# VHH binders against Nucleolar MIF4G domain-containing protein 1 (NOM1): the designs that were tried, part 5

Target 1, 198 residues: Nucleolar MIF4G domain-containing protein 1 (NOM1), of Homo sapiens (Human) (q5c9z4r362to559)
Amino acid sequence: KKHVKGLLNRLSEPNMASISGQLEELYMAHSRKDMNDTLTSALMGACVTASAMPSRLMMEHVLLVSILHHTVGIEVGAHFLEAVVRKFDAIYKYGSEGKECDNLFTVIAHLYNFHVVQSLLIFDILKKLIGTFTEKDIELILLMLKNVGFSLRKDDALSLKELITEAQTKASGAGSEFQDQTRIRFMLETMLALKNND

## First folded at step 1 (VHH)

Design y01 (framework vhh_7yz9_2)
Fold by ESMFold2-Fast, scan of step 1:
Structure y01 (fold): chain B 198 residues (1-198), chain A 118 residues (1-118)
Amino acid sequence: as target 1 above (198 residues)
Amino acid sequence: QWQLVESGGGLVQAGGSLRLSCTASGSIFSINAMGWYRQTAGNEREWVAFITSGGSTTYADSVKGRFTISRDNAKNTVYLQMNSLKPEDTAVYYCAAVKYWPGRYDYWGQGTPVTVSS
């Protein structure tokens, strides 16, 4: 446990190969369930912070999960994803003091970018946010699209087009004050740019 | 299978600008994280900038506000726009792509030299 946390505390781009190799060795020496529990706990501790996590640090942690998911086995990513989704759901429903929700959402985005999760999960999450369409939901939609928009278009352009249509329909059903909101307009512009341009 | 080809390096005066390009082969460019690193003789490679497949960017403190990393997924190309160059930015600049399976944790180009005169 202490060993895994120590490895994550030292994680950086230049030592990614070394640290992932050491973790692969630990997976060979210990029970897979124990390693999954330990790794997930350590990663969640690093990623669920009140301040916005630096993009580089977040990406490095999720990239490590992706490497292990592909080298050790799919249960590594599945175990981490389950923990992330459960924590996100709790924080999303009950709120938090800081940027924990944004950080967890960025983790989900990078799990998709690194092929731990499929585009269907991302589309389901985005459709749910469009369904509720609060100010918080709009910011999370923008955060997700910023991180994965081009990849979603490449993976499933038809579903992206359908998502944009749902967002436009939801926005047009809102009151006049919502139609004038800068952030809703920016979200729709971002969506249309993803559909039509790079 | 992956090949990274850098271009755009050269000689420039302090305060000048250069745009580096890195073109990647392979059909998975749009889903890979890309980065720029630099190295001076006798020193370890240091990270400069990182960009996710979706376009989120992160920069080393030494280049924040001066350098901009971007990508064009249609061209399989990542760019580093370098403004307000300093003599301390003199280095060989390397493009890197992250691979996600054993023995392929990262992939490097050959590097492109940048010299900033005072």
Scores: ipSAE 0.000, ipTM 0.112, lowest interface PAE 14.6, mean pLDDT 78

Design y02 (framework vhh_7yz9_2)
Fold by ESMFold2-Fast, scan of step 1:
Structure y02 (fold): chain B 198 residues (1-198), chain A 119 residues (1-119)
Amino acid sequence: as target 1 above (198 residues)
Amino acid sequence: QWQLVESGGGLVQAGGSLRLSCTASGFTFSSYAMGWYRQTAGNEREWVAFISSGGSTTYADSVKGRFTISRDNAKNTVYLQMNSLKPEDTAVYYCATRSFYLGTEYDYWGQGTPVTVSS
């Protein structure tokens, strides 16, 4: 347990290969369940923070998961995704004081960027947020599009177009709240820029 | 609150066709992607097809060209048109609102509708 946490604390781009290799060796020495529980716990401890996680640090942690997902087995990514989603749902439902929800959502974005999850999962999540369309949902949609918008367009331009149409339809039914309308406008402008710009 | 009810399963001969239906209630159907999964005795559930809220479709390699997923948002219903059925398509078919590719336990599932394809 403490050894895995120590490896994650030292993780950087130049030592990624060394650290992933050491983790692969640990997976051979221990049960897959024990290692998945340990790795996921350590990664969640790093990601569920009140402050926004630095972009580089977040990407390095998710890239490590992607490497292990492909070298050790798909259950590594599956176990981590399950924990992330479960924690996100709890924080989303009950609220948080800081950036924990944002950090977990960014982890999901980078799991897509590093090919652990497919675009269909991202579209499913975005459509659920459009369905509820709260101030928090609009900010999460913007956060996701900032991280993965061009990749979504490349992978499934038709689904992106349809997502934008759904957001526009939902927005046309929105009330006259000035602050909500301003953020909705920014979201729609971001979506249209992603659709039209190349 | 969320409920999915499948229908349309049954016994059919190889080369035949069936259309499965799934009616949703308790949530804003038009805002969610819908999927079909199947399970054979002794095997885990396998994904068959997805349709986005906007109508974009994706299929498993085993059913491409033979199965068509569609939806009718006015009726809160998703369909699976199954053509050129093979004995290996024999399974219990489940409708789901799909949240996660690998975490099927987070999905809302129907009760399942059995499909038997005889030679």
Scores: ipSAE 0.000, ipTM 0.094, lowest interface PAE 19.4, mean pLDDT 79

Design y03 (framework vhh_7yz9_2)
Fold by ESMFold2-Fast, scan of step 1:
Structure y03 (fold): chain B 198 residues (1-198), chain A 117 residues (1-117)
Amino acid sequence: as target 1 above (198 residues)
Amino acid sequence: QWQLVESGGGLVQAGGSLRLSCTASGRIFSDYAMGWYRQTAGNEREWVAFITEGGSTTYADSVKGRFTISRDNAKNTVYLQMNSLKPEDTAVYYCAADWEYFGDDYWGQGTPVTVSS
């Protein structure tokens, strides 16, 4: 729907309450399925771009999803999450040009920051990346920790310690095969700094 | 807008000490992990020390026991106390704010340190 796309194009922190209220009214006037399909399509079009999305703009779009998830219903966030995860899986496996994978991963990070998803999902994703442990996986791990590391420690310090141990063990076995030793070392140092805060 | 300003670099003889300071402005300093890096001509930027928002510290093996990182959240400042300096410590030292909510790294302009034999 053209109206939904127009609202998203105007979205900013000062008008967040107004735009979320207008979207709540649209949810009352239309079927949940039609609104979820329309909203998810518009958000994917805005957030999944070949260039890296400006951090503030990305955050504002995901915050809008969180507001609607809590005010309209949990199916709003669930529908969007399903679309994001499916698109991420496809791009991760089959490749894409540009920063689409990074942008999708940042969306997942902010869905966690704004309480649409639980820490268990983030830990599951990070463990899978540690399992494969390519240079691309290292950058995605670092991107996620940069966005959510403090919150992960606060929510589940034990699982974070376990994750760090797995990463250190994996790095010890694979270190000689990496071309970018500096980035893997930085990732481990970031993890260790986070672990040792308590 | 973030701004990081380093100071305290200079020329010192081997075995001497320097204290580097980095003052942050524009954001809530206490919410960010802070680090020090150094770069010698022709080499990659090398991590030296990290301090978390809670005050936990980690150090590169080359400086462990000689350097101390600390922070003063009331002054929005991170420090690197460098003791028992060696000629090999000669580099440009950079301050960095890490784990930014918006996924950005913020770097200072760097401060040169020269250790004479």
Scores: ipSAE 0.000, ipTM 0.102, lowest interface PAE 17.6, mean pLDDT 79

Design y04 (framework vhh_7yz9_2)
Fold by ESMFold2-Fast, scan of step 1:
Structure y04 (fold): chain B 198 residues (1-198), chain A 117 residues (1-117)
Amino acid sequence: as target 1 above (198 residues)
Amino acid sequence: QWQLVESGGGLVQAGGSLRLSCTASGFIFSYNAMGWYRQTAGNEREWVAFISSGGRTTYADSVKGRFTISRDNAKNTVYLQMNSLKPEDTAVYYCAAHPLWGSYDYWGQGTPVTVSS
């Protein structure tokens, strides 16, 4: 719907309550399937861009999803998460030089920050990236840790410690397979800094 | 756009010293790991020295004990102090920023260093 896209185009912190209330009214007036499809499509259009999204704008869009997830129903967040993960997998496997993959990954990070998803999902994703350990994977790991590292430590310090150990083990086996090992070192330093509060 | 500008390269006799500087603009320097790399004609770019956001340093074996990497976060600058220079150190030297935030590294344009025998 044009109405939903118009609401998202006007979305800001001061009008968040008004816009979420209007969306709640639309959910009462229309089928949940139609509203979920429309909302998810509009949010994906706003968030999956070739350029990196401004952090404030990204956070506002994901916060709106979190509000509706808690006020309308958990299927709102579940529907959006499914679309995001599906799109991320496609772009990760066959993606372009643009920032679409980064933007989708940041959406997943903020779904965790705003309590739509649990830390287990984030650790599963990070472990998968450590398993493949390409230059692209290292950048995605750093991007995720930037957005959620301290929250992961607070939620599950033991899993974070295990993740760091796995990354160190993988890095010791990687040797000169990478063009530039500086980013691997930086990733490990970032992980240890998160663990040690320094 | 984020920018790195190298300076301090030039001509020097074997056994001499040079200090390279790399000044960053358009980003929060203090959160970035920084590296120095060099490239000779016909060869790939090779890593020389690295400094983390916290100031920890590592060096390639070929320069260990001769080169020192340092940073001044107040000036958004990373330095490479090059002592006991050898003819084989002749190369174009590049500064790189490895941001904590984002998907790619930033590179300077390079500064040439020639060490005569």
Scores: ipSAE 0.000, ipTM 0.100, lowest interface PAE 18.2, mean pLDDT 78

Design y05 (framework vhh_7yz9_2)
Fold by ESMFold2-Fast, scan of step 1:
Structure y05 (fold): chain B 198 residues (1-198), chain A 118 residues (1-118)
Amino acid sequence: as target 1 above (198 residues)
Amino acid sequence: QWQLVESGGGLVQAGGSLRLSCTASGSIFSSYDMGWYRQTAGNEREWVAFITRGGSTTYADSVKGRFTISRDNAKNTVYLQMNSLKPEDTAVYYCAVILGYKSPTDYWGQGTPVTVSS
């Protein structure tokens, strides 16, 4: 529905309450399936762009999802998360030359920041990236830690410690010419800084 | 391993200028967003200025037009040029590594005191 896209195109902090209220009204007037499909499609169109999305605009879109997840129902956030994860997996595997992958990963980070997803999902994603440990994986790990690192420590310091140990083990076992040693070192320093700030 | 060392604070007259420096060690400076915060006795640390690893800057309304944040990646240093200083700018100034947007748990330096006489 073009009305939903119009609402998202106008979304800003001052009109968040108005826009979320209008979307809640649309959820009362239409089937949950139709609204979830429409909202997710419109959000993906706004967020999965070739250019890096401005941080504030990205946070506002994910905050809207969080509001509806709380007011309409948990299926709103679950539907959006499923679409984001599927799209991320496809772009991650097959590549893109734009910032689509970065934008999707930032959406996942903010879904955690706004309490739509639990820390366990973030740790699972980070462990998978450590498992493959490519140059792209190192940059995605750094992007995630930048957005959620201290929240992860607050929520589950033990799992963060285990993640760091796994990253150190991978780095120790890897050949120096296989990966960018400077970026690997920076990632490990970031992880150790998060752990040791206590 | 991450250390931030601030310098350049001191006593200055109202209307004067000071340049603060913060040198980073133990990490790749150019990969981090950096910021300056300030704290007066009895208050929480207040954000002053932010610079991304790409060089984009943002400022608190109270300092916009008077303060300029910049960085020199070759020297692993971030600067805060403070012009047209006012007595209300009196505070301890802290350099911070930004691990998340305006995160209160970002890593801090030891701080450098600035006193603006009226």
Scores: ipSAE 0.000, ipTM 0.110, lowest interface PAE 16.1, mean pLDDT 78

Design y06 (framework vhh_7yz9_2)
Fold by ESMFold2-Fast, scan of step 1:
Structure y06 (fold): chain B 198 residues (1-198), chain A 118 residues (1-118)
Amino acid sequence: as target 1 above (198 residues)
Amino acid sequence: QWQLVESGGGLVQAGGSLRLSCTASGFTFSIYAMGWYRQTAGNEREWVAFIDSGGYTTYADSVKGRFTISRDNAKNTVYLQMNSLKPEDTAVYYCARDSYEPWLEDYWGQGTPVTVSS
């Protein structure tokens, strides 16, 4: 519906309660499937852009999903997560010229920050990126740690330490001709700062 | 203990240019994305431009091609070069730091006013 897109276009922290309330009313008036399809499509259109989205705008959109996930039902967050993961997988494998992959990854980070997904999902994703360890993977690891590193340490400090050890081991074997040494160093410094409570 | 200090605002004629600066202290500047927002009387703050720790930039449609955001990590400073200014660019401009955690208070500066006369 055009109304849903209009609400998302105006979304900000001061009007969050009003907009989420209006969406709850729409969920009462329409089928859950129709609303989930409409909301997910509108959110994907707003968040998956060729340019990088500011963290604040992404946080506001994902916070709205979290509110509806808790007030309307868990299927709201599940439906959105499924769409985000599918799109991320496709873009990650087949590429894009812009920052669509970064934006989708940031959405996943905020789904964790707002308690729609658990730390296990984030660790699984990070371990897979460390396993392949391309320049693209290093940038995605940095992006994720920037958004959730402190929360991961709070939720599961042991798994974070294990992740850092895996990254250090992988980095020590990396060839400079095929990797950005400056970005690898920055990633490791970021990880060590998280581990050492800096 | 953290601080963001904006400077460079003022009065300028339409078609003119201004360069805004924002100097940060009290946090590790290089690891954070930095951005510029603006606010006009009676309206919500709107984001203008962002630059991440790696130097990638993003702009609002209203300023694309006219404004350029950049950073100097050695000086803990983020800049906004504003060219081809229009009366509708008149606003108070704010420097902001992106946070890792959405429930933390935003790091905002005091703002610097920009007035574009026709």
Scores: ipSAE 0.000, ipTM 0.166, lowest interface PAE 15.8, mean pLDDT 80

Design y07 (framework vhh_7yz9_2)
Fold by ESMFold2-Fast, scan of step 1:
Structure y07 (fold): chain B 198 residues (1-198), chain A 119 residues (1-119)
Amino acid sequence: as target 1 above (198 residues)
Amino acid sequence: QWQLVESGGGLVQAGGSLRLSCTASGTIFRYNAMGWYRQTAGNEREWVAFISSGGSTTYADSVKGRFTISRDNAKNTVYLQMNSLKPEDTAVYYCAAGFPSRLYQYDYWGQGTPVTVSS
C-alpha cells in the first residue's frame, strides 16, 4: 500500500512506463485481489478530492489504470470501475463536501476515453441525467460532453443524435427558472456543435 | 515532462502550401484528441482543426476544404497540411492535446510555429 501510494505520488507522463512496469512486478509478487484493493484505494485517495483535480493529473492516473487493464488483466479496470460507480452513486444521492462528484464523473469519462468502458455506459448515464434534469444533472452532462463528446460521436453518431433529440424534447417542456433555462440552452448548443461536425 | 514540438512554419506566398508537424513525447498521445489553433496579435487563440484518437476530423469553416489534419500514432505526430493559403491565415500556429468539446481549452500546448502568408 505504502509503495503503491509512493508510485502514484510520483506519477507523470515521462515516468508512466517505469511506474506501470513496477506495478506489474507488484502484481506478480502479490495476489490479484490484494493488488486490486490496494491500487483502487490509492487511486480513489488521489483522484476523489474535495477540490477539482487538475485534468492532466486525472488523465495520467486513469491512463495508468488503462495500461494495467491491458497488460495485467481486465479485472484491474473492472475492480476500479466498480469502486468509482459505487462512490459516485453514494455522493450523487447524499452529497459531499466539494468537488468529489465532479472528480468521480471525470474518472468515468477518462475510463471511456482510454477504452476501459464502452460508449453504452456513457449513454446510459447521460440518459439518466436527462431523465431527472436537475441543475446538478445539467452541469454533469456538460462536464461529460466536454471530456468525451468527439469520441461519442465517432463511436456511435446515431445514439448521440438520439440523445440530443431526447434532451431537446425534455428542454422544450421545461418551464424552469432563468438560470436553468440558460444552462439548458448552453448544453443544447454544445450538443448541436458536436453533432454538426464543426 | 510532456512536450509538444512543432515544426514546418515559415514564409509562403498567397496560394502556396505549407505542412506543419507536431511531435509529442510519451504514451498519452495515442489516446488524446489533437488539435491545431492559431493566434494573431491582439486576438484570442482560434480553433483551426481537431482530430480524435480514432482519426475523426473536424475543421473551422474558415479553413474547411483547404486544410487537412492527420495523425501518425506510430510516430506520435499530428500534421496540418495547409493548401491555398491566404494572407488572413497569417498567425502563430499551436499544437494542442486534450479531450475537447469545441469550447474546452486543451491541457497540453506546443510553443507555437509562426506562419506568414505574403500577398
Scores: ipSAE 0.000, ipTM 0.130, lowest interface PAE 15.5, mean pLDDT 79

Design y08 (framework vhh_7yz9_2)
Fold by ESMFold2-Fast, scan of step 1:
Structure y08 (fold): chain B 198 residues (1-198), chain A 119 residues (1-119)
Amino acid sequence: as target 1 above (198 residues)
Amino acid sequence: QWQLVESGGGLVQAGGSLRLSCTASGFTFSSYWMGWYRQTAGNEREWVAFITSGGDTTYADSVKGRFTISRDNAKNTVYLQMNSLKPEDTAVYYCAADLHYGFEEYDYWGQGTPVTVSS
């Protein structure tokens, strides 16, 4: 386990190929289950913190998962995704203010950006957040769209248009139940900018 | 085999304090996130506080400033110090161990310890 953690501690853009290659060799030498468990644990420990993780470092860790997902096997990405989604659900449902929720949601965004997950998953998540439409949900929607909005438009412009319409309809019923209406307006402006292609 | 045992619950007057303890066995306690949850009859179980393996803490809005979660890895124990207790804090309190990094199929739960706060 210290072996894998040591490799992740050294991870950077210039040594990505070397570290992914060493992990591929470890996968050949150990059981798939042991390696998936070890890698996922090390990545979650690196990515899930109370403070927001630096963007570049987060992207590098998720890119490593994507490389292994494509070179070792799809179960690598599936195993990591399951752990991320379940942890996100627990923190979202019961957690209040920690940056762990934001960090996990950003991991999901980059799993999409690096082709480990499909756009359908992202749309399903966004529609669920629009359904509940709390202040926290609006911030998560904005976070996701900032990271993947243009890719969603490229992959499925029609579903993006439908999502925006759904958000506009939901927002019209929001009234004064929200503490700050400016964040809802900013979200809608962001959505319209994505739809209208600057 | 794994086990979580809660203790420290009981009867207390509003404004009073209680300290709950949860002792773990059968797994590597220091690697786990530990949390406290509570449940009132007829209501859903709600999260109260989490402490990560690294010691970072997070609290539900309803208990911020009144409750403190801490851990002692040498004793495999997580604590919940509850101050300025209110009648609305009356519930059965459960501790949970969470290593949901793809290693555990299920979260580990204790059996619960009841806390009653009189007005």
Scores: ipSAE 0.000, ipTM 0.133, lowest interface PAE 15.6, mean pLDDT 79

Design y09 (framework vhh_7yz9_2)
Fold by ESMFold2-Fast, scan of step 1:
Structure y09 (fold): chain B 198 residues (1-198), chain A 117 residues (1-117)
Amino acid sequence: as target 1 above (198 residues)
Amino acid sequence: QWQLVESGGGLVQAGGSLRLSCTASGSIFSLYAMGWYRQTAGNEREWVAFISYGGSTTYADSVKGRFTISRDNAKNTVYLQMNSLKPEDTAVYYCAKPYSGLIRDYWGQGTPVTVSS
């Protein structure tokens, strides 16, 4: 709907309550499926761009999802998460030249930061990336830890410690040729700094 | 991540009033339903009042008509206005974000309220 996109184009922190209230009214006036499809499509168009999305703008869009998830119902966040994960999987497997994958991964990070998803999902994603351990995976791990690392430590310090141990074991098992890779070393240093800082 | 800090407890005479405040830090407070609970020595924590993100309220029968829960999302604060206090309202009062489908519960440290007869 043109109306939903118009609301998102005007979205800012000072008008968040007004915009979310108007969206709640639209949810009462239309089918849940139609609203979820429309909202998700509009949000994906706003957040999944070829260039890196500004942090403030990204956070505002994900915060709106979180508000509706808690006021309208959990299916709002679930529907958006499903679309984000499906799009991420496609871009991750088949590639893109832009920052779409980074933007989608940042959306997932902020869904965690704004309590739409729990730490278990983030740990599952990170463990999968450690399992495959490509150059792309290492950059995504760094991006996630930059956005949520301290929150993961606060929510589940033991699982974070286990994750770091898995990453160290994987890096060590890769042998001498991989130990010379600067980005793997930087990732491990970032993980250790995160473990040792509050 | 979540930190809840209660204030406003104290000693008051029966029939008096107190207002408890709870301020949240380190998270997006306004997204969550919040509650007030109380605990007397040797008993489980008892639910007192609950307020949704949008301001809808529910109350335990023992406090209905006497207590009012409210929130100020701009200040990340939940209030409990306690009127017509009775000696049986004596307890430690806790502010909480109760367990929800995706996120565990979070609790404040508690603020004592003593109502003298």
Scores: ipSAE 0.000, ipTM 0.096, lowest interface PAE 19.1, mean pLDDT 78

Design y10 (framework vhh_7yz9_2)
Fold by ESMFold2-Fast, scan of step 1:
Structure y10 (fold): chain B 198 residues (1-198), chain A 121 residues (1-121)
Amino acid sequence: as target 1 above (198 residues)
Amino acid sequence: QWQLVESGGGLVQAGGSLRLSCTASGFTFSDYAMGWYRQTAGNEREWVAFISWGGSTTYADSVKGRFTISRDNAKNTVYLQMNSLKPEDTAVYYCATEYLPSDFWTEYDYWGQGTPVTVSS
């Protein structure tokens, strides 16, 4: 527990192979449940902060999860995803004092980028946000598309087209006086650029 | 096995104070938002207060300024400090965790057994 937290505190690209190897050894020496609980707790502590986490550091932590997911077992990624989704639900519904929601959403984006989760999950999340369509939802949609838009297009261009159509329909139904008109317009322009970019 | 055990309910006079506790076991308490709900006979269950995993709090308008929710992750416990109690606060109080809307993830929440609070006029 103490050791795992120490490893994560020192995590960087040059030592990724060493740290992942040490964690694999710990998984062989301890129960799956104890290791998953410890790793997930340490990762959540590192990634879910009140300040926006540096992009590279966030990517490195999620990449470590992806490596262990593929080398140790699918259970590793599943356990971490479950914890991330539960914290996201709580923060999304009840609020937070900082950037915890943004950080959790970026973790989900990178879990997709590193092949721990499938595009279907990302589309389900985006459709839900379009359904509620609050100022927070629009910013989360933009954050997700910024991180994964090209990968979504590559993996499932048809679902991306359908998502864009749903967003356009929702926006047109909102009327001319909606409070976040500028950000909604920017979101739609971003979506269209993703669709039309060769 | 998820378990929530509420305690601290009882009979109290209007204007009095009461502190409710809810101790959790069987899950990683610090990873969940915790809330307090209440239900009176013949009415739907209503939310009272929530506290995020990070300690941010929100309150129903009816209790804002009178109730305080807090948590102690070392003890796996969430508290509801109830001050300036009114007869309309009479209800069975429940603690719970919440998930994303059922159509997104899961269709059930884990609820405690409840602790009754009666405020006499």
Scores: ipSAE 0.000, ipTM 0.107, lowest interface PAE 17.6, mean pLDDT 77

Design y11 (framework vhh_7yz9_2)
Fold by ESMFold2-Fast, scan of step 1:
Structure y11 (fold): chain B 198 residues (1-198), chain A 120 residues (1-120)
Amino acid sequence: as target 1 above (198 residues)
Amino acid sequence: QWQLVESGGGLVQAGGSLRLSCTASGRTFSTYHMGWYRQTAGNEREWVAFITSGGYTTYADSVKGRFTISRDNAKNTVYLQMNSLKPEDTAVYYCAARTPYFIQGDMDYWGQGTPVTVSS
């Protein structure tokens, strides 16, 4: 409710423990479904904005989810992830004028960074983007790799290698389909640097 | 509520082929990750192949190059094409489904299993 929104509006790294503790108390006093719906709604309102979110603010909100996921229960993170993925899919398919898609994608990246989701979800998303390989897909791939590339390599280097090979194969078939090949080249160089421990 | 039903198991000669099918009763099949596992008497269940909701596939080293996992979202079905079968592939094969939203460990849903016997 309004109380949950108030807590999120004040969220910062120094008060994270206090705010997560207050939310844990609310979870004890209310139904899990009501709290999950309320928390997810408030987080989506805070994180899914038309402007690009500052990375510190985004990380703080996702870290809060991670804390509650581990202290309250796995259903907290699962409920939030489901809402995020569903919203991302809708915005990705139907478009938006602002940075909502970028913000949702960054939320997914940090859910992985804070151990709420497995690397397999990230690979699934990246493979889909490589399959369609539009200019927007290339920018989303780059955004994800900048946020999670090293962690992804650490968690599953073989799958990362296979993903890079798939991207290289797709890129070699692109030809003149792109107005500017510079972004494709930059993406492939980023991928190669990750593969080669650079 | 999810139910998985495997079919296509049976007796085959070494070097032969077999195609397993697993049909899910549920509206959200396309959002689930699907896997195939196998179990022999006295052993733990072994992962064989996995296909994500997005179509990304992974295979156990023992079956890579011989088995192919695929899915048909219109039919709510996942397949395991098994080629160049060996006696060591003899097992009960299980279909498994995991929501992309499940963060912890194991598969959410399991089928009842379908036996595959490969004669030498």
Scores: ipSAE 0.000, ipTM 0.161, lowest interface PAE 11.3, mean pLDDT 81

